VHH binders against tRNA dimethylallyltransferase (miaA). Designs and how they scored, part 19

Target 1, 307 residues: tRNA dimethylallyltransferase (miaA), of Elusimicrobium minutum (b2kdr9)
Amino acid sequence: MTIIIAGPTAGGKTDLALNLAKLIGGEVVSVDSRQVYKYLTVGTAKPEGEYKNGVYNVDGVNYHLVDFLDLDKTYNTGSFTADASNTAYNINKKGKTAIFAGGTGMYMQSYFGGMDVLPKADQALRAQLADIADKEGKQSLHKMLSEADPESAALIPSGNLHRVMRALEIFKLTGKKASELRTNGFADISQNNFMVYIEWDKEELNKRIEIRTQGMFGGMLKETQDMLAKGYTRNSPGLRSLGYAEVIDFIEGKKTKPEALERIVILTRQYAKRQRTWFARYKNMYKADGSALNAEQILAEYAAWKK
Key: E = the ipSAE of ESMFold2; O = the ipSAE of OpenDDE; V2 = 0.75 times the mean of E and O plus 0.25 times the DockQ between their complexes.

## First folded at step 4 (VHH)

Design d15 (framework vhh_rezetamig_d1)
Fold by ESMFold2-Fast, scan of step 4:
Structure d15 (fold): chain B 307 residues (1-307), chain A 121 residues (1-121)
Amino acid sequence: as target 1 above (307 residues)
Amino acid sequence: QLQLQESGPGLVKPSETLSLTCTVSGGSISSSKYYWGWIRQPPGKGLEWIGHIYYSGDTYYNPSLENRVTISVDTSKNQFSLKLSSVTAADTAVYYCAKVRGYSGWEFDYRGQGTLVTVSS
């Protein structure tokens, strides 16, 4: 038995998943590219937990695929799929239900769809790559592609910036080489799985993001100061998590607190919009009202779905 | 188990300042994972978030109330407090202190028992 809980950032996925896990005696598998990192709790929205018998435990519920990765390491769809497969196997071996909860749609599609997925354009990543090209020349990006995906680099001319950026984007977002990526048809994972999507009115979600960002700032500041003191930098993969670059800019005097907060809010709203666009592709999700989340109702809907 | 207890006057006159204190027991207020907040429920209405504070002193207020609200923390007493100035009858509500997650759903893990504050002359 598997239940999927999806939705935008700031949507209430974690608390719904925990409440549902308590009702059914299940365990949660986080579907989140940022919560994997150690030390970064507030800014990644990692739930409050402690280790019990070597497993991260949140209020009596085992919470998997969080808090294990050093900030210098990268994590991708391949890593997620392997870890999720092992984790789900172990949960099922104990006779328990795995509840997959998160907002990283590519991870869900890769694991449940069992196929390579071409990611949509990532405007922030493209802007970052464009900045590198402007400062260091187009050849710099082609050199990056040559190191990541030599086969694609051999086929794509260095002057074709759009194709070079796309191949790098695919590699950076999926961990797979564009030259090796296969699509055997898009699987609508909501057809074969009970999948919940937490819906919010856009205006209400935007206000929640703004208020949440204000609430998170103090904790992110402390975490960032601690990580910089340990020798990590803005170039550490973990500190590239949304919001931490802006906090570093504040620490370095490059942004005021209001400027840092405003930028984090903008980036978070853009992320939520990308999540809404991604999940709109699934046509058989149960849509839950974010303002009235009820785990008992979700369980009743699951019982009805499996009939 | 963590417990939160509100204390303060149950009756406040219009134009005066409403002052409440929350005492945390069974756990430390000095936590990097949580914020400490105030919410209220006017009669016949839903919950309204007032604001919250990180133990470092950083505060976050509901924009609708920001000009009237001050929240402070005293880590030595394991307490945090709310002051709401220039009150009117519209501020009549049950006031709750809460352990607030700053990460999802604006959900409250532990709300105090609540205290009714009536604004009346």
Scores: ipSAE 0.013, ipTM 0.340, lowest interface PAE 7.2, mean pLDDT 84

Design d16 (framework vhh_8ghr_2)
Fold by ESMFold2-Fast, scan of step 4:
Structure d16 (fold): chain B 307 residues (1-307), chain A 122 residues (1-122)
Amino acid sequence: as target 1 above (307 residues)
Amino acid sequence: EVQLVESGGGLVQPGGSLRLSCAASGFTFSSYSYIGWVRRAPGKGEELVARISPSGGSTSYADSVKGRFTISADISKNTAYLQMNSLRVEDTAVYYCAKVRGYSGWDLFDYWGQGTLVTVSS
């Protein structure tokens, strides 16, 4: 029925998922908040593919929930859950297995757990909201909250910027009002699903991130220049994807290439650490060695897990 | 590379004093960078104890520590301090230095240090 593959950025999730899909005749559903965006292929580590019968196809495998969202649009857990539900239903209706692969943990928890998840602080969104508060005053954020979530705005005083920002952050990241989220009884989704986590030694993963970032820079630069030429900006939701602000800084002469690369590496390592922290909550995952990934071995473990 | 390294924890008697230090590297004070002290004790949630704003003039404290703790920063050394006076048994916790972007709040913090243990016991 369903297989979940999780792991950190640069960890080999795509290759494992593709090889598993080939072995079982399955299809992949991407669990990634960045790969949804069009045009941003290199910097989001979207697998290289082509459209076949209207579906993004990677080396013979249908790869869903990638490459469909314009850069001016936002994507959140509500959008993901709706799209993933429809996609999985259609895959299963064809008699195929849906392989969910990605690193966006809150999307996995929201979809498989059947419970709403409170997101962790989003540094870029926090900075944006803080900038609004600094430039337009604290009342501006409370007004935004009043429009997005009137019930939370009624409960949170306008002077309590921490709580106002948190409620706005929840709304922006999940598409759900903080006042309406169910936050009790988090399910361990690894207890009821075959869930693989790709583990890496921290230092080895850090080396992979450095090498990958070096190789990606040229492609990210071309993509970023094209998007800026089309009128998108550093504030466009798609261009807020990890690494693109640093590429924009390089284009604008605010960073040298080495400075931009160094910053992207640091941010990517921090993202990997956040992913590791998130997935540590799941106690029944099958741990796969990232340096020795074997799809046939994972398939054998899945068969044993099924009883 | 952003790093925060805490020091100064230890064992003290009730009523005693300690000064915690947080050495920051990889960043400097900015309009979107705050330094705070967060503590965590077994059986308790995380508590934002004190925060200093990028303007250097604004501080905030948890009600549990107001009047007893003072947060300060030495910009030239990129070091923040927490002066803890009139310590109580309930102040026993691991104290973390944290950097936040945006506004005040424990769960808004971007980076955490490794923590330093403060034990208040006779």
Scores: ipSAE 0.000, ipTM 0.084, lowest interface PAE 24.5, mean pLDDT 82

Design d2 (framework vhh_7nfr_2)
Fold by ESMFold2-Fast, scan of step 4:
Structure d2 (fold): chain B 307 residues (1-307), chain A 121 residues (1-121)
Amino acid sequence: as target 1 above (307 residues)
Amino acid sequence: QVQLQESGGGLVQPGGSLRLSCAASGFTFSSYAMSWVRQAPGEGREWVSSISGSGGSTYYADSVKGRFTIARDNVKNTLYLLMDSLKSDDTAVYYCAKVRGYSGWDLFDYWGQGTQVTVSS
């Protein structure tokens, strides 16, 4: 069977997932758009592990979909859904339970819901597409759409730049054709899955975020310096992970350490708020108190849910 | 007051045929592309077919290509789906969907309430 553990950043998802995996002999599948990147451990809150028999292992637990992607590569819901499907199949083939743990709600919905989730507008991608249209003409974007999604290109006039850009944005961010997306009527994945949400008081979570960020800065600085030394830049997809631009600003003398830390804290709190808003759509989650997490209690609830 | 009303669903035997209709009102029908989208029991919604505003271009999901035909009557403001050689896996609620005529978040901005198609003996 499958267990889903969701919650905001800094909420304790990793520790709960590891403890649950140990209790049931399960394996963890990370649901996180940033932990996929190699070399970025501290700033992405990737659990520290080591490779055993070719698999990333954290304190005796196999931990999947982390630490495999080069910083110059992008990752999207289509990539996640394909990788998660293969990973879950292999875990279940061994007779083990897959525990999905993370805070990237869009990835969870895409995989478990079978519904296509439309991404929010990506300002950087839109700026790039607008630049292409400005330099090569609006017809160039429609030609790109015709190659990626001929059905959408037939429905959207070439002169409707914003609709062409939206269809391309969807394709580039999700790997799915806009013409084939399932929209309207969002599936509540908590109805058919045992789904745990780690709930925190807002003020307590904000304190945890601030303390965690302060503790992470030194490690993020070391990682960032190493990546820049290898030739990566602030424009590398992996270094666009939350907090690394602020660390680069510190390295370049554009921010003091307190200014960098303050900005990272603000961005992390905003991310946690977006996660809280996202997961509020699921109406049948088991809500676990973040300040009193107990893996054995969660297993008792799982056993009761199964009946 | 944009309204999309589907009809024509029902119970049919495998190999049978059905004709779905969608009556549209509250907008300039001929100015917008239209689509059919279905949802099988326990599954997500699946795009089935689309037709341009003029009716000059049609598109089909691979699963229905050669068996289904999408058509429209711009005088009557009606969208059709002609379904031949129906299979049990075609069982679903079928929705009529309006495609946006300008920039927007989703490709579709209005949906009908759906019509049930059941393919069984």
Scores: ipSAE 0.000, ipTM 0.120, lowest interface PAE 18.6, mean pLDDT 84

Design d3 (framework vhh_7nfr_2)
Fold by ESMFold2-Fast, scan of step 4:
Structure d3 (fold): chain B 307 residues (1-307), chain A 121 residues (1-121)
Amino acid sequence: as target 1 above (307 residues)
Amino acid sequence: QVQLQESGGGLVQPGGSLRLSCAASGFTFSRYAMSWVRQAPGEGREWVSSISGSGDSTYYADSVKGRFTIARDNVKNTLYLLMDSLKSDDTAVYYCAKVRGYSGYDLFDYWGQGTQVTVSS
């Protein structure tokens, strides 16, 4: 038995998931590419919890796929689907409901849809790959592709930087070789799953994002200072999480606090817009009003849906 | 053994009030959310109301919102449903239900025997 809770950043997904889990004795599986990282709690909006019997626990609820990954490690859809599959199996083996909650739509589609999804262009990743090509030559990127996906490397000339970068981007973001992806027939996962989408008025969500960002800055600053003291850098995968580069710019004197906050707000609103666009593809979601979230109403809808 | 025993049902006139009680035993009552579910003759089960284990959160079906109040006494291990402004549509067998704490296949794992509420004109 599975319940999916989706929605934009700052939309109340975590609180709804926790309340639902308490009502049914379920467990939460985080669908979030950033909450996986250790040490980064405030800026990733990871719920405050403690370990009980080796499991991250939030107010009596087991909360999976958070707080386990070192900042130097990458996480992608392949990693997520493997971990989520194992986690859901173990929850199901205990006879409990898995509540999947998050805003990383590509992870949800990969896991529930059983089809491979081509990621959108990642500008930060492309900038890093371009920097490698500039410093070490296009052959360096082609060598990386040869190691990751030899079939694609055989088909793409080393001089075609765009195609080499795209194939590497696919591999790095999904954990799957471009040469092996199944991209035919995109499945509407809301057709076969009870899927809730938390809707907000645009202006109200933008206000929530701004207030949240202002409230998070101090905690993000402390976390960032601690991570830099441990030897992590702006190039550490974990510190590429939304907002941390702006905090580093503040620490290094490249941005004032108001400039850093304004940039984080802009990036967060853009992320929320991309999430709305992604989830608009699912035609059978239950739309929940973000300003009036009610876990018992969601459970009543679920009971009706499964009849 | 988990046991749920309802009481307080009966015949009442439209606009009247009733108080249902559910005595719970065989489990740590305060740890589990509890619900009221009703079934009218010839119809499926309809969820009415739920309350969190602590009692801090309460929820109601739209059909009863503003008329019913769910409450619990964790010292006495008793769940209540206070029903005001009763309508003929409220006629049903009312079941006390324990929210499932270990299974994802059903919302509820234990049910009481039910108590009949009849709202007669």
Scores: ipSAE 0.000, ipTM 0.099, lowest interface PAE 22.1, mean pLDDT 84

Design d4 (framework vhh_7nfr_2)
Fold by ESMFold2-Fast, scan of step 4:
Structure d4 (fold): chain B 307 residues (1-307), chain A 120 residues (1-120)
Amino acid sequence: as target 1 above (307 residues)
Amino acid sequence: QVQLQESGGGLVQPGGSLRLSCAASGFTFSSYWMSWVRQAPGEGREWVSSISGSGGDTYYADSVKGRFTIARDNVKNTLYLLMDSLKSDDTAVYYCAKVRGYSGWEFDYWGQGTQVTVSS
C-alpha cells in the first residue's frame, strides 16, 4: 500500500504525513532532493528526529531517505528511485503502508511513473560546467561526457558546448545517460496512485514562506558556519541547497542579513511556483486545503479511492 | 495497449521444475518493475516475486525463497520465473503483473495467467 503527499515548500506536508503515519501505523519516505543531506536540518526543513534502531525517527514515526548523504555527494533521480524502491520494499515487507511525502516532483515522476523525465536547466551546475570549460577548455567537458556517456560523446562534437553541457547536465542530475533516456509519453502518476496535493492561496503561502525563512536564518547560519569550518564550500553539492549560498554571502560580508533574507524569500517563492506548475500536470490528485488539513479525512478519501 | 501473455505452465511432479515466461508489449518494458503473482483454487492472490527494471534487484515471498528465481530479458521483453523443488502447495494460476510505476508492490496490468499443477 502507498499514499503520496505532495505540495509546495512550507505547505505542511511533513505534519500531514506524520499524522497519517500515526493513524495507520505507516512509515514516511521523504521525496526531497535536499533533506537527504546530513548536517543541514534547518534550511532543508528536515523534520527534527533521532535515530532509533538505526532508523531516523520523528515523533514515533520512521522517516526514510533523510540525513544520510555527505555534502560532497550528489543525489539524483536514479539514486532516489533505487533507494526508494528498497525502502518501500522493506516497509511493505513489514505489512506497513509507505507514505511518500515531498515536493521534488521529478523524483515522484521518475519513481512512480516508470518513465524518464528530462530535468530543467540547473543554472548553478551550468555555471560550474562553464567554469571548467573556461579554465580547462571545451575538450575537457567532452572528455567528461566520453567517460559518462560514450554514445552521446560520439554523436556530439567537442566544439558544441551547449549540447555537451546539456548531456552532462542530464547525467549529473538524473544519473542516466542522455543516450539511454526514454521519454515516451508522460505518465500521469495520479491516475494509478492515491496522491494528495496540499493547496494554498498564493498570498497565504508567500506569508508562510517569509515567516519560515526569518525563523530558519539563525539555524542555517550555525549549520553553514559549521560546514565551512569542516572544509566544505559554496561549491559542495549539499551547500547548493536553496538559501545556503545567500547565508554564505552574509558570512563573507557580501550581503547584509536583510539582503540575504530577502533573496532567500524570493528564491523560495519561485521554487513554490515551479512546484505548483509541476504538480498541475497531475489530473487525479485529491486536493487538500492547506489551512484545514485533516489526516482522518485523507484516510477516508484513500479508502474510497482503493475501491 | 499493454499486453502480458504467460506461458510455460503445466502438470509437474512434486520436486520437479518449471520455467514460466511472460511476453510483454505496449510499454517500455525495461523501465518497469515486473512481478509474478499466483492464485490457488479458492484463495486470494499471493505475491510471489518482483524484479527491478534493470534486473539488479530481486525480491521473493518467504514461501518460495531459495526455490524460485525471477529473471528478465529486456532485449526480448520477456519476464521469467524459474521454479525448482515444486510442492503441491505451489499449485495455482500464475500471473505476470506490471508494477504500478516504481511502487514495487502494487500492480496495474495483469496477464491472463498460466496454470501450474503440482501432483503425483
Scores: ipSAE 0.000, ipTM 0.105, lowest interface PAE 20.7, mean pLDDT 84

Design d5 (framework vhh_brivekimig_d4; at its last look DockQ between E and O 0.02; V2 from the best seeds 0.00; counts 0 for: pae O 15.2 > 2, placed apart)
Fold by ESMFold2, look of step 5:
Structure d5 (fold): chain B 307 residues (1-307), chain A 121 residues (1-121)
Amino acid sequence: as target 1 above (307 residues)
Amino acid sequence: EVQLVESGGGVVQPGGSLRLSCAASGFTFSSYWMSWVRQAPGKGPEWVSSINSGGSSTLYADSVKGRFTISRDNSKNTLYLQMNSLRPEDTALYYCAKVRGYSGWDLFDYSSQGTLVTVSS
């Protein structure tokens, strides 16, 4: 029992997710590569909440995968997939719906689309292929690949022995071309999951981003100053989140406030564009008008989709 | 459903004062942060001020600090902006906006109409 809410930054995802969760007794799972970080609330647009029984709670709703990672740690698609799997299992075990809400398309693809299952490395086969490369040259091995899997051969340089051997290994072990697996690695997750995409007019979203950035700056500045005072630096993974480097440049006198704001707006608009491009690859989403979001209507669409 | 209606704009001389109001309906006003934004002709939008749900915390853009005061009356579902020492550069359409919170700026409702403030001799 899963609902996916996707949309651009500044687009209303959080409020919609909370309204849906309240209506159906669900819980929210954040899909955001930056809201995972502790301490960084304003600049990551993390919804304000408090911990209740070890779970971050926003307006009476359990809100998962926010505010748990130290600023000196990294987070990636593998980490998200593991955490999301555990979280969704526990939510569904309670009989509740998991509402995934966010804008990090790679995380959604990783969890809902899965990773292709590739055969384990075969040391004996790799030794045989390495012997061929030693005796007949790397180009001879690449020629073998071009005959077995021409698309992989076009993408893999003949000097990249590791990738050439891996593609040949896959073919010999499975009978399937590695190029077929790469092509099939991206699944349209909207085909098998109820997915809402929040649409905004481009110019209106740009206006929202500009207003939001201006309003956030004071809080971002305070957060950044506090974290620098605690010993974190510009190189701390959490402080590489969008906007914080520009705030640090302002603190260090390398940028004026207007210069820092302008740069943050540009970067945020670029991020919103990448989000639009990513989610355009999903063809079966319910598209909701961001200026007129209606949680009850979305639940009616979910009920129809389940048929 | 959500409605935000601004009023109180007008023409005033430099140094003058105006008080803007924003009447809110269609949501639980006391649960949300509220903001004022403005847009002058030919300029990009500019955030002016924000106030938390209880009214205990206020924020101001540098351009208006010390001259403007944001306030709210949760019993009347009304947001206010007291504008003193007005300058020609304050000339703009002023809008109010409902936001989730300071740290979770998810601006999803504001009036497209606004109320016009013109500061001229």
Scores: ipSAE 0.358, ipTM 0.760, lowest interface PAE 3.7, mean pLDDT 86
Fold by OpenDDE, look of step 5:
Structure d5 (fold): chain B 307 residues (1-307), chain A 121 residues (1-121)
Amino acid sequence: as target 1 above (307 residues)
Amino acid sequence: EVQLVESGGGVVQPGGSLRLSCAASGFTFSSYWMSWVRQAPGKGPEWVSSINSGGSSTLYADSVKGRFTISRDNSKNTLYLQMNSLRPEDTALYYCAKVRGYSGWDLFDYSSQGTLVTVSS
């Protein structure tokens, strides 16, 4: 048994997932690209918990794929898909329900939609590609991409070096075109899975984001300071998570607190918008009202769906 | 309660030197970045320098680079600012600051009256 809970940041996914897990004896699998990082809890909205016997536990619920990755490490859709597969297997083996909860659309799609496991980032290869970009210009890399994967090149602006490099990386490592991996028709994962989408009024969500940001800033600040003290930098993958750059700017005196907060709010809203757009592609989701979330109701809907 | 007490200010001629100190209490000093901020008459607050928790990393405003040195002694809960080659433009009230919540002008949190530095011929 698998249940998917999706929604925008600050939407209440975590609480709903936990309540549902408690109700049905399930475990939660986090579908969040940032909650994987150790020590970063407040800024990533990771639920507070503790490791017990090698498993992160939140209020008595096993919560998987959080708080395990070093800040200097990278995590991608391929990594997630592999880990999620193992995790789901273990949960099912125990006879428990796996509740996938999160807002990272690509991760969700990769796992449920059968996207080919994308290769892990190759740092050496990336360095080589970066060197080419530095020496020959971004257009040179784009040209390379156009030769290897014209469809991807058509979709990715030459100025987006990260995407260009990633597409090239995929091709060079797997021999497969990133575009081919994308064009295998967007599988609507909501057709074969019970998928809940937490829906909010736009303005209400924006307000929630503001309040949340204000409330979490102090914690983020502490987290950031601690990480910097440990030798991590703003370039550490973990600290590239949303909001931490602004906190660092604040620490460095480049931004005032209000400026940092405002920027974080803007970025968060933008992210929420992107999430909404992404999940709107799924046509068979159960739309749950964010202002009136009820785990029992979700369970009832699941029962109806399963019939 | 966070307490920050600055000292070391005074009147100095251009080209002179001063050393500011800040005694901190009411929080785990060694766990926080600390900063110096200054405010000249009629101007807004200006960030001067920051130092990380352990003292291994320091940052400076362009206006003071090469002239000012920030340091800290965590065993004494004290922050320092060595100011060399002082200029009239450095005249300001200097505040020791902890990175924290709102403080009025919201750059850093400070709880003292500051220490006045006057550079004049």
Scores: ipSAE 0.000, ipTM 0.221, lowest interface PAE 15.2, mean pLDDT 88
Fold by ESMFold2-Fast, scan of step 4:
Structure d5 (fold): chain B 307 residues (1-307), chain A 121 residues (1-121)
Amino acid sequence: as target 1 above (307 residues)
Amino acid sequence: EVQLVESGGGVVQPGGSLRLSCAASGFTFSSYWMSWVRQAPGKGPEWVSSINSGGSSTLYADSVKGRFTISRDNSKNTLYLQMNSLRPEDTALYYCAKVRGYSGWDLFDYSSQGTLVTVSS
């Protein structure tokens, strides 16, 4: 069986997941696009853990899909679904429950829904592709598509730049070929899975984000300085994680500490709002009060749901 | 039921020292990151310091770094803040906070009680 724990950043997902795992002898699979990166612990809110028998372990609980990716590497929905499938298979093979916990809604939808969620247009990626077309000709993008998705390339004329760029954009952002996508209808993953959503009062969550950000800054500063010393840059995919660009701006004298903190708080609150909007589409979630999280109560709800 | 009871506040002259204590009950104290948060009159809350579950890692706000020391005694379920070289701007209600997460950064809950520190000549 599988339990899904979702909620906004700073919502208490990690603590709830770990306490549930201890009660049922389960293991946690992180649903987080940033916790995958090595070295970035404080700013990604990666749980404090240590490796035991080659597995990241948090207070006796195996915690998967964290702390394995080099900062120069990208991670997308295709990477996540492949890794999550292998991880869940191995957990279930041991007779254990996989607890999926995180706030990256698109990853949850892609893995559990089986239907593909099309990414919104990425302006930076589109600008990059447009530049390639301008400098190397429209045929260059069609050649890229032929290598990434031969079936789509056969169907889309090389002169139809809009369709070629969209197919490439989908592939680059999701790791899935446009030719393989199933987009007829949005699957409500809460209908077929026990899914918990941690709810917070907006103002209370905003205050927690502010305090959390203040507490994280020193650790993020040390991590960022260490990564820059190793030759990583603001363009390294791992350092594009929320808050690290602002810390780099502080290091480079482009922002004062109060300016960096204010910007991180704003971005984090915007992320929490996007998560709230995303998860509102699921109609059969169990709503847990963030201020009164109780793993034993959640387990009782899970037992009732299974019937 | 989580309970956090702060003590050790008082009135002290600039340059003086105070040691704050927080007695914790109702949860496995040794499993959680703990923090100190302060709120000066008319200001929002300000994070002061954090310590991990085992006491091996500590973090401080720039405003207190080198002057304050956070520590814990897991055998007594007690969190401490040693405050040296106190300044008038350190005047605030001080709260100990349980971080609800093994990461130490996901969620903060702090006591409504607090302990008042007043630094005045």
Scores: ipSAE 0.458, ipTM 0.777, lowest interface PAE 2.7, mean pLDDT 88
ESMFold2 (binder alone), look of step 5: mean pLDDT 81; pTM 0.823

